# Ledger of designs, part 98: VH-VL binders against q9h9l3

Target 1, 176 residues: q9h9l3
Amino acid sequence: PRKMVAIDCEMVGTGPKGHVSSLARCSIVNYNGDVLYDEYILPPCHIVDYRTRWSGIRKQHMVNATPFKIARGQILKILTGKIVVGHAIHNDFKALQYFHPKSLTRDTSHIPPLNRKADCPENATMSLKHLTKKLLNRDIQVGKSGHSSVEDAQATMELYKLVEVEWEEHLARNPP
Short names: E, the ipSAE of ESMFold2; O, the ipSAE of OpenDDE; V2, 0.75 times the mean of E and O plus 0.25 times the DockQ between their complexes.

## First folded at step 3 (VH-VL)

Design Ud19 (framework fv_unasnemab; at its last look DockQ between E and O 0.63; V2 from the best seeds 0.00; counts 0 for: pae E 3.8 > 2)
Fold by ESMFold2, look of step 5:
Structure Ud19 (fold): chain C 176 residues (1-176), chain A 122 residues (1-122), chain B 107 residues (1-107)
Amino acid sequence: as target 1 above (176 residues)
Amino acid sequence: EVQLVESGGGLVQPGRSLRLSCTASGFTFSDHYMDWVRQAPGKGLEWVAEIRNKANSYTTYYAESVKGRFTISRDDSKSIVYLQMNSLRTEDTALYYCARDEFSGSYYFDYWGKGTTVTVSS
Amino acid sequence: DIQMTQSPSSVSASVGDRVTITCRASQGISSYLNWYQQKPGKAPKLLIYDASSLQSGVPSRFSGSGSGTDFTLTISSLQPEDFASYFCQQANSFPYTFGGGTKVEME
């Protein structure tokens, strides 16, 4: 069978007024949650807003960070040919300047059976933190130090596993 | 060329200790999980221990038969994995292999050393 | 622990024969099954990973199949260098466990 990975990214603000989200950390885990990739990434543009409260990214992380072009090559090499799981994953792909095949993409923010398990409306967009607390009895993104993309990628994979059989069958019947 | 070279085996009495070493070359050692697998004379293979890489917190796992007696460790700067074997028993007598665990996407032992023999006898 | 039951324990065969070795897991292991060849006095050599993926440098006469609990290694036309012992191993969960082995001997 096709291998699965989960990805999560942290972004900083670039462009006018720091409104553009640019990749500054990326973590990729395998099906069992083992870390395959975890790097701080230097955006090609000037960082206007580190967004540290949410991103956990500080200026010192950028000193030896992997340049975006290099990191993107490393990341895409891992993602190619795999089913990629993420939460609101369009944002991660946008930050990577990349489009993964829709048939190989799984977005835990848009899986009705997952929402149903969490006693949430099937069409609601639920946060990763909320779903993880409800369904895995785990607290992620705790404190005020920002998110961890490793922690978030691991949680995303575990959430997908809760509905994997049902959702893979649904997608086989209803190709994207 | 990937190479794994074990050393430190020998003949010891029950209750004594040995430390095995496995020197790795030809690959980025710090990126891989490393395992010990043993084979008693004329017998099958038994997984003994695994140590994960730095990205995965150097987490260790042990077969039930060796928990509390054996300790796996690694030195990434020297590309060496160790097996500290305490309170040895006659059933620990085996050829001990060092193996590289390819964990990217799946798990399998793609390279093995030639092994080092541990004989525990009174 | 997941027990791996391998059969037969030995088989006598001639060069050119088709040889089939089976491995059964005590519970589902998806496709996380590997096959190794071991010759006397040598370390095991990986042949097949993930039930059916052929390791680089392994001849195409070796093939693997199966998923869940039942797995098969097939040697389509036995060669002189294939007389050896063969082991399956599950990699689904700790502890990793091996089958008892199958010795392929010359008739």
Scores: ipSAE 0.333, ipTM 0.779, lowest interface PAE 3.8, mean pLDDT 92
Fold by OpenDDE, look of step 5:
Structure Ud19 (fold): chain C 176 residues (1-176), chain A 122 residues (1-122), chain B 107 residues (1-107)
Amino acid sequence: as target 1 above (176 residues)
Amino acid sequence: EVQLVESGGGLVQPGRSLRLSCTASGFTFSDHYMDWVRQAPGKGLEWVAEIRNKANSYTTYYAESVKGRFTISRDDSKSIVYLQMNSLRTEDTALYYCARDEFSGSYYFDYWGKGTTVTVSS
Amino acid sequence: DIQMTQSPSSVSASVGDRVTITCRASQGISSYLNWYQQKPGKAPKLLIYDASSLQSGVPSRFSGSGSGTDFTLTISSLQPEDFASYFCQQANSFPYTFGGGTKVEME
């Protein structure tokens, strides 16, 4: 468990019509919820859509943002060799242009025992917000300021911890 | 090379105040938690206080024995961690170490200063 | 608070001896247990972290084991430079607490 981290990323729109999701913030927390990384990141391409209502990213955040290549290196250094927990984590990895080994990846959006615990269909994709409310009795992603990637990463980790034992046993018997 | 250098120790009377400083170098100070640990003469080690980094909201923790009297703070621009000690007591007499706390995958003090001596005596 | 009971308080040994130091926590601390070495007039030095991880630069004759409440530091073959005091420390919860220490002395 100590070699476990949770990640959450915020993306902005780049490319034609802003349809390309580019990494603009990344937060990583350890097993205890301590923040290991939290940086605004400057995409290599011009930002067309900040997606502020969701991402919480504003133009002012990009003024001193860490260049993507540098940030990516920093993030990968943290993730290497770790079990990485995330929610719909394929989006984060895509934005990072990095794919963590499947055997070391935990996606809380695809853990049937977690959904079961939340009285949701096991094979349904539930939002982080819903699971967090149901299982942790906590409201996240509230307000008009957009998401907090730190808050989301922490929630993700806490959710996973609820089913960690069961899920790790399952994975041991059924390696990806 | 990582280096921690404490200063500010001295002889004071009970009830007085003293501020310790620890100057860090050789690493990215702002990324780390910083702690104070003290050791009374001929005794063991006692954790005193911790201050976390900016990413963790500079949260502070204190031993019960110093809570309300001591304040840990930091200046990342100067790479300094402080320990403001008020209402000093004779039992506060100790060598005070500054220590760097690693917390990425584990929590431990991997680097220590040489310490600064605080003597509280009437 | 979590009390750390360290034993023995002192041990006499000779060069080449196997030395074992035990640390017991009053409650479960998982693997959040660190071992430090302290020589007279010097600051503590980290030896083992996370119960069994050897700190970089520390000789392999040092090893740590245990989880939960019972932990052990072992020096497989004591060297002259190993005569010192050793302390365990839990980092599971605040306040962080240290064991009482073990002084390894020359027989």
Scores: ipSAE 0.717, ipTM 0.892, lowest interface PAE 0.7, mean pLDDT 95
Fold by ESMFold2-Fast, scan of step 3:
Structure Ud19 (fold): chain C 176 residues (1-176), chain A 122 residues (1-122), chain B 107 residues (1-107)
Amino acid sequence: as target 1 above (176 residues)
Amino acid sequence: EVQLVESGGGLVQPGRSLRLSCTASGFTFSDHYMDWVRQAPGKGLEWVAEIRNKANSYTTYYAESVKGRFTISRDDSKSIVYLQMNSLRTEDTALYYCARDEFSGSYYFDYWGKGTTVTVSS
Amino acid sequence: DIQMTQSPSSVSASVGDRVTITCRASQGISSYLNWYQQKPGKAPKLLIYDASSLQSGVPSRFSGSGSGTDFTLTISSLQPEDFASYFCQQANSFPYTFGGGTKVEME
């Protein structure tokens, strides 16, 4: 119940032509939106594309960044045994090279009641920005300097709280 | 392993000031919220103030009875949380506890110091 | 402020007894309620957090229940070391507030 956190990660492009998404920042907040973790993370591979418009990551953020293996350990310590909320969260878990139990995972991009409240098709994958504007009347991911993973994690938790009671009841009846 | 040690208490006259310190050890102090809770002689517990960690902008919160008179602050390099008490009143007489607020899963005081006594009298 | 009303203020009990202490919030606090034990001359010790979660190292005879406004701490079979004062505390809203305490004393 209250052992619930929300996560949002920022990725940069590594590998051939920057096509591989590697973790470069992770933010985790508690149920009330307090920040539990927010660190820039140094990928083990050469960064080909910072994807700054979306990630907000620049070369200067890498100077004091936590190495991936250390950051991963810190992050997993926070996530283990908790209900983890995210938006398109499979991307975050993939970047972390981590398996989180589906019974403890909540993806706000795949919650039909949330789309319904936003007057969106129930089975569509809506962006975090759109759902936050429609349901919380708040503009996130503003401008072209990159997203704030803290802001995104906070918005994700607030969105989940709008449907928490009905969705938890649904999951109890229909276990994933 | 986790220890919180309060100091700075004593006897002081009404209207004067006193500064309490709480030295923490055995954990990463900079990651935690820190609180002061007091207990008047023979009475129950009263929450006084909280200071959040750097990731949460060192935000401070106060009980209405102390707002404007008390200031909570911290020095992460020394692992110390402070309570600056100004314009002291006789009703501020209490044992003052330092407590660690665990906020990752829920908010609760999982470790407390043994307290430092503040007596405000003429 | 959220007022926490705790009852009873004291209870006389014998070893082996089942003891229940109640705590009522003046408004809904979801499950943001904690229980602490305090022995004479000692700092409070966390027993239960988030209404029903047992703190590590605390004996299983202690349990918490409730949500919203009504909460209960239960000691299923009182032991000699359990004679102490017990306090509930809400962490839903600032200022954090405590119940008045319950003294569990020997009959």
Scores: ipSAE 0.505, ipTM 0.838, lowest interface PAE 2.8, mean pLDDT 92
OpenDDE, second read of step 4: ipSAE 0.714; ipTM 0.890
ESMFold2 (binder alone), look of step 5: mean pLDDT 95; pTM 0.955

Design Ud2 (framework fv_unasnemab; at its last look DockQ between E and O 0.71; V2 from the best seeds 0.00; counts 0 for: pae E 5.2 > 2)
Fold by ESMFold2, look of step 5:
Order: sequence, then C-alpha cells, then structure tokens
Structure Ud2 (fold): chain C 176 residues (1-176), chain A 122 residues (1-122), chain B 107 residues (1-107)
Amino acid sequence: as target 1 above (176 residues)
Amino acid sequence: EVQLVESGGGLVQPGRSLRLSCTASGFTFSDHYMDWVRQAPGKGLEWVAEIRNKFNSYTTYYAESVKGRFTISRDDSKSIVYLQMNSLRTEDTALYYCARDEYSGSYYFDYWGKGTTVTVSS
Amino acid sequence: DIQMTQSPSSVSASVGDRVTITCRASQGISSYLNWYQQKPGKAPKLLIYDASSLQSGVPSRFSGSGSGTDFTLTISSLQPEDFASYFCQQANSFPYTFGGGTKVEME
C-alpha cells in the first residue's frame, strides 16, 4: 500500500529575457493536507523576472533559500516510491529536472471523471482555480500577491480525493 | 539515537500548576509533531495534547478533559516541548509521556520518553 | 469520540502459542489503527501502524489486519519476550483514543 502526496511548485524567470522557468518554491503535502515540505529554492542561474504577481516570489525570499541541487535531493527523496498528485504536473517535474513513473503520477488537469463532476468537457484542461471553486466551493489564488504553493497543493489533493476510488480502479484496468 | 527526556513532574495540591518539559535529541525536532500521552496508575493510555510543526503553523489540539487548563508549546531552537498544566485536579494524576508523532503518511507515535509522574492530592 | 473496545482483557499463553487480540472501533476508522506493546514500568513501543504495516525492528511474528471497525493483532509463535500488555489506538480523528489493553501472561 503506497503513500500518496501532492506537489505544487512556483517558478521564476531565468535565462534570456526571463523566458526560462526555474524552480523557486516547492510545497508537498500528505493525504490529509499536512505539509511535508515547503521551501524557497534558489535557482542555479540569475533571476531575471521574479514573476511575483503569479509566483508570489520576492527578492527577500531568495536570501536564505535552499540551493536547487540540495532542494532537488530533498524533494526527490520524499517523492520516491509514492503516488504523486499535481495539477499540470508535467511542469513541476520539468522544473525539478525529474521524471516520476507514469504509473505513480496523477494529474488533476487530465482526469475525465473530475471534469465531469465540474460539468466541464472531459477532454478539457481546466485550471486549478476553476476546479477548486466549482467542486470545493473554495477561492484560491485570490488577490495579486501571487499563488500559495501550500494552498494549491492542498486543493489538488482534495480534488483528487473526489475521484480517487473511480480513477484508481480505472488505472488498475488500464495501466499507463 | 532518538531520545525524549521528560521532567517537571511532582506532587502538588489540587488547583496548583506544573510545567512539564520534554527535551528531544537525535532527530530534526522542528520537522515533527509532538504529543503528550498520560497513563493513570493501573489504567490505560489517554492522549492529552498535540502541537504541530512550523510548516503546519504550530497548531495545537487538546483532549476535552484538559482543554482550557493545559497548554502545549514548543521551542524549536532548544528542541523542547512543554505542557503547562493549570488548575490541576486529582484526575490529572498520571505518568505523562512525551511522544514523537509521525505524520508523513499516517499518524502514530514511533518514539516515547520514559515519562514524568504527576501526583495531585490533598 | 471514537471508542476502542479491545478483547480479551487478558490471555494466559505458553511460548510457541498463536495469540490473537481484537480491537473494535465505534465508528469506521479506515486503516488508521496502531498497535503498541508495553512492558511493566516501561513506555509503550510501536509494533504496527496503519493497521498492517510492521514498524522497523519489530519481528515478523507480529502481524496486523483489518479495516473499518474490526482489527486484529496476531503473534504467530509467542516468545518469552512477548509477555506484555498490548494496546490498539485509532488515529483517524481527534481525540486519538486507545483500547483498554490486553495483558498476555505466562500460563
């Protein structure tokens, strides 16, 4: 019996014109929403654009941030062997420079039963904010101070629980 | 080697106060939830209080029998968890254990101290 | 509060015996059930967590089973060091609650 966690990441702009997305915060929660990890992470490259309106990352957060290489090691140790839930989770794994087994990955942006519960087309990619408001009657990502990766990871886990039994059975019959 | 060492127990009259301390070593204290569990003489175990870690806002929870009288707190810089016990009653007489709470996938007390005895009597 | 009813309150057994202890919750607790061993004058020691997961360093003769409301701790072949009291504990919701205990004694 595998443990399940949810992850959410915030990125800043690095590289030419700040177009590269680099990891600057990562939050991981358990099945009950308890926080297992929540750290600001210093990218290995110079930050060109903090993207604060969406990321919530400011210069002061980077002063004592954990270097990317160390943070990545800490995060991967938590993820190894677990079912990992996320929203558009490919972006989070890309920022971590990591590939989690497909059989242990759950992406709330691509679960047809979840879209059906929200009265949305099963093949649509729905935002976390929209699904959370519709299905949990909760407003997340409010204001212009940026997203909270803890809040978003917790919402992602609660959304998955709504379809967990059905979707786990589906995946058992249709291994990825 | 994980160690939890309780102190501060003693004999007190009803209505008085005591503060228990639990000093932790051998693990990253600030990452864990901490609990107090008590055992009255010749009786079973009763959960008393829990304090969560910094990631979880140091949120506290209490058994109904102690709510409003007991306060759990922690000092992560010293690796100490406290139990302030006010308005003590004879029913609070017990051996008080400090326990480490694992919370990453399930909740269970994987390490316990040896306990400190609190006796409340006239 | 979730009441944990543990049976039997005591059992007399010999080395080599199979010992079974049961624990019933007053409400469903999924698999959030832990088992502890306590020897006289000592603190409890975790044996089983999450109903059936064996804690590191605990001998494989200990096993746990059950979900929902009915749970069992089994000692497949009792050893001299296993004479002790055993407690179940639910971790589904606050307040965490313990069973009344089962004392395993030498016959």
Scores: ipSAE 0.208, ipTM 0.748, lowest interface PAE 5.2, mean pLDDT 92
Fold by OpenDDE, look of step 5:
Structure Ud2 (fold): chain C 176 residues (1-176), chain A 122 residues (1-122), chain B 107 residues (1-107)
Amino acid sequence: as target 1 above (176 residues)
Amino acid sequence: EVQLVESGGGLVQPGRSLRLSCTASGFTFSDHYMDWVRQAPGKGLEWVAEIRNKFNSYTTYYAESVKGRFTISRDDSKSIVYLQMNSLRTEDTALYYCARDEYSGSYYFDYWGKGTTVTVSS
Amino acid sequence: DIQMTQSPSSVSASVGDRVTITCRASQGISSYLNWYQQKPGKAPKLLIYDASSLQSGVPSRFSGSGSGTDFTLTISSLQPEDFASYFCQQANSFPYTFGGGTKVEME
């Protein structure tokens, strides 16, 4: 369990119409919720849409943001060899242009026991906000300032811990 | 090579102040939590204080015995961790070690300085 | 605070002996238990972290076990350089606390 981290990323829009999701912030926490990484990241391409309403990213955050290539190296160093927990984590990995081994990946948006515990359909994709409220009695992603990737990563880890034993046993019997 | 070098120890009277420094090298100082651990003469080890890194808002923790009197701080630009000791007491007499904390998932002191001696005596 | 009770306080042993040191926590600390070696006039040295993980560079004759409240440090075959004091330390919660130490002396 100690070789486990949770990740959450915020993305901005790049490309001609801002349709490309580019990494703009990444937060990583350990099993205990301590923050291992939290940086604003400068995409290699011009930002067309900050998606501030959702991402919480503003132009001022990019002034001293870490260049993507550098940030990616830092992040990958942290993730290497770890079990990585995330919510809809394929989006984070895509933004990082990195794919963690499936056997070492845990996506809280696709854990049936977690949904069951929350009285949701096992095969439904529930939001992090909903699961966090239902299972942790905690409100996240509130206000108008956008998401907090640290908060989201911490919530993700806490959610996973609720079903860790059961899910790890399941995965052991059914390796991806 | 990781190196921690403490300084600032000395002989002081009770009620006086002293500031210890620990200069780190050989690793990315800003990533690590840093701790002070002391050892009274002929006694065991006592954790004194911890300061966490920038990602954790430089949060500090203190032993009850030093709360309100000691302040741990750090300067990442200089790779230095400090221990400001005010209102010193005779029981504060000890060898003070600076220690690096592994922070990524486990919490242990993998590197220690040689220590600096603080003697509080009237 | 979590009290760490370390035993024995001292042990006399000979080269080649198996030495066992125990550490008991006043409450559950999971596996957040570290072992340190300290020689006279020297700073402590990390031996074992997370109850059973051997620190890099530490001889394999050192091993740690335990979880929850009871922990053990074992030296399978004591070597001359192993005569020293040993301390356990919990990192489960603040304040971090150390055991009272065990002095391994030559018989």
Scores: ipSAE 0.822, ipTM 0.921, lowest interface PAE 0.6, mean pLDDT 96
Fold by ESMFold2-Fast, scan of step 3:
Structure Ud2 (fold): chain C 176 residues (1-176), chain A 122 residues (1-122), chain B 107 residues (1-107)
Amino acid sequence: as target 1 above (176 residues)
Amino acid sequence: EVQLVESGGGLVQPGRSLRLSCTASGFTFSDHYMDWVRQAPGKGLEWVAEIRNKFNSYTTYYAESVKGRFTISRDDSKSIVYLQMNSLRTEDTALYYCARDEYSGSYYFDYWGKGTTVTVSS
Amino acid sequence: DIQMTQSPSSVSASVGDRVTITCRASQGISSYLNWYQQKPGKAPKLLIYDASSLQSGVPSRFSGSGSGTDFTLTISSLQPEDFASYFCQQANSFPYTFGGGTKVEME
């Protein structure tokens, strides 16, 4: 069944010296890569560091951004009850202040068969950029203008699809 | 709960135009793809057009039989999807359904309106 | 366009019977196949999506199976309210296409 979505979030720096990571954009795509959600999100605290090189977030994106509490409610309605795919997804859930059931979570940074297909050590945490280049022959996160969370979510879903049958069988035999 | 109400159908001569409307309620309209599906008297179902949501750039798709003559559009502020039908032909005669396309999982029409009748006759 | 061939075009059945309807796609559509029920004078109602997923609120006597090109809708024990027309629909590619329909009639 395709009750499966992929998520990628962008964070900005808030708090003292911009050390706190606060949600500033979230993208969610369906199994085929169609966008279910893509909004800029206004943190409740003052943004100290846009981290633009990584996040792609600039001041103009905050002008009509959705407040965090409202965005969180919208996002959680989409994620609840679905298999959620992400890369290093614990960071996204932390930024959302949300717990998703482990049985419905798929982290492409921790799937040994995926690393094996990429000729990488099975237990290493490889970057999304590296896995996407190696397995999909596609360059993402190029340049210094920041990442596209839509592009990242789409790549993450495509990577998971390469091992979906094998990994779902493994999880059915070895529930988390 | 979820409701879709079509309107705008009627009897028209070949070559004329009609605009169908579908008013949605009971869900977040702006999050869904919306479709028109028609059914000729005593016959089966034929997909006509789809309009995607803002997240997918309001992209539109049409059946070849209507391409260039029909235009699907939407107004998210009013929760209405439209079908502008130009250069109508007798073979466009059908009951026209508005349908909600649930695309988060697969792509399927989970809710349909009751339809509005279009008769194209000389 | 993907052609959807549905069979039979009609079937006469009694309450309690198992009814099987088949749908064949002219090219591979993975699992992007939906089944709808339509009663006379009413709009279609979704029964099954993604080949085998039962829509919320639909009785468990309805089931779908298949992938690729060959698909089946089964009603395990026909009830009086199940006398209706049934249509398959592919959602793999545009234009979306429907099967010709199967009318399930009372014996």
Scores: ipSAE 0.541, ipTM 0.836, lowest interface PAE 2.2, mean pLDDT 92
OpenDDE, second read of step 4: ipSAE 0.000; ipTM 0.591
ESMFold2 (binder alone), look of step 5: mean pLDDT 95; pTM 0.956

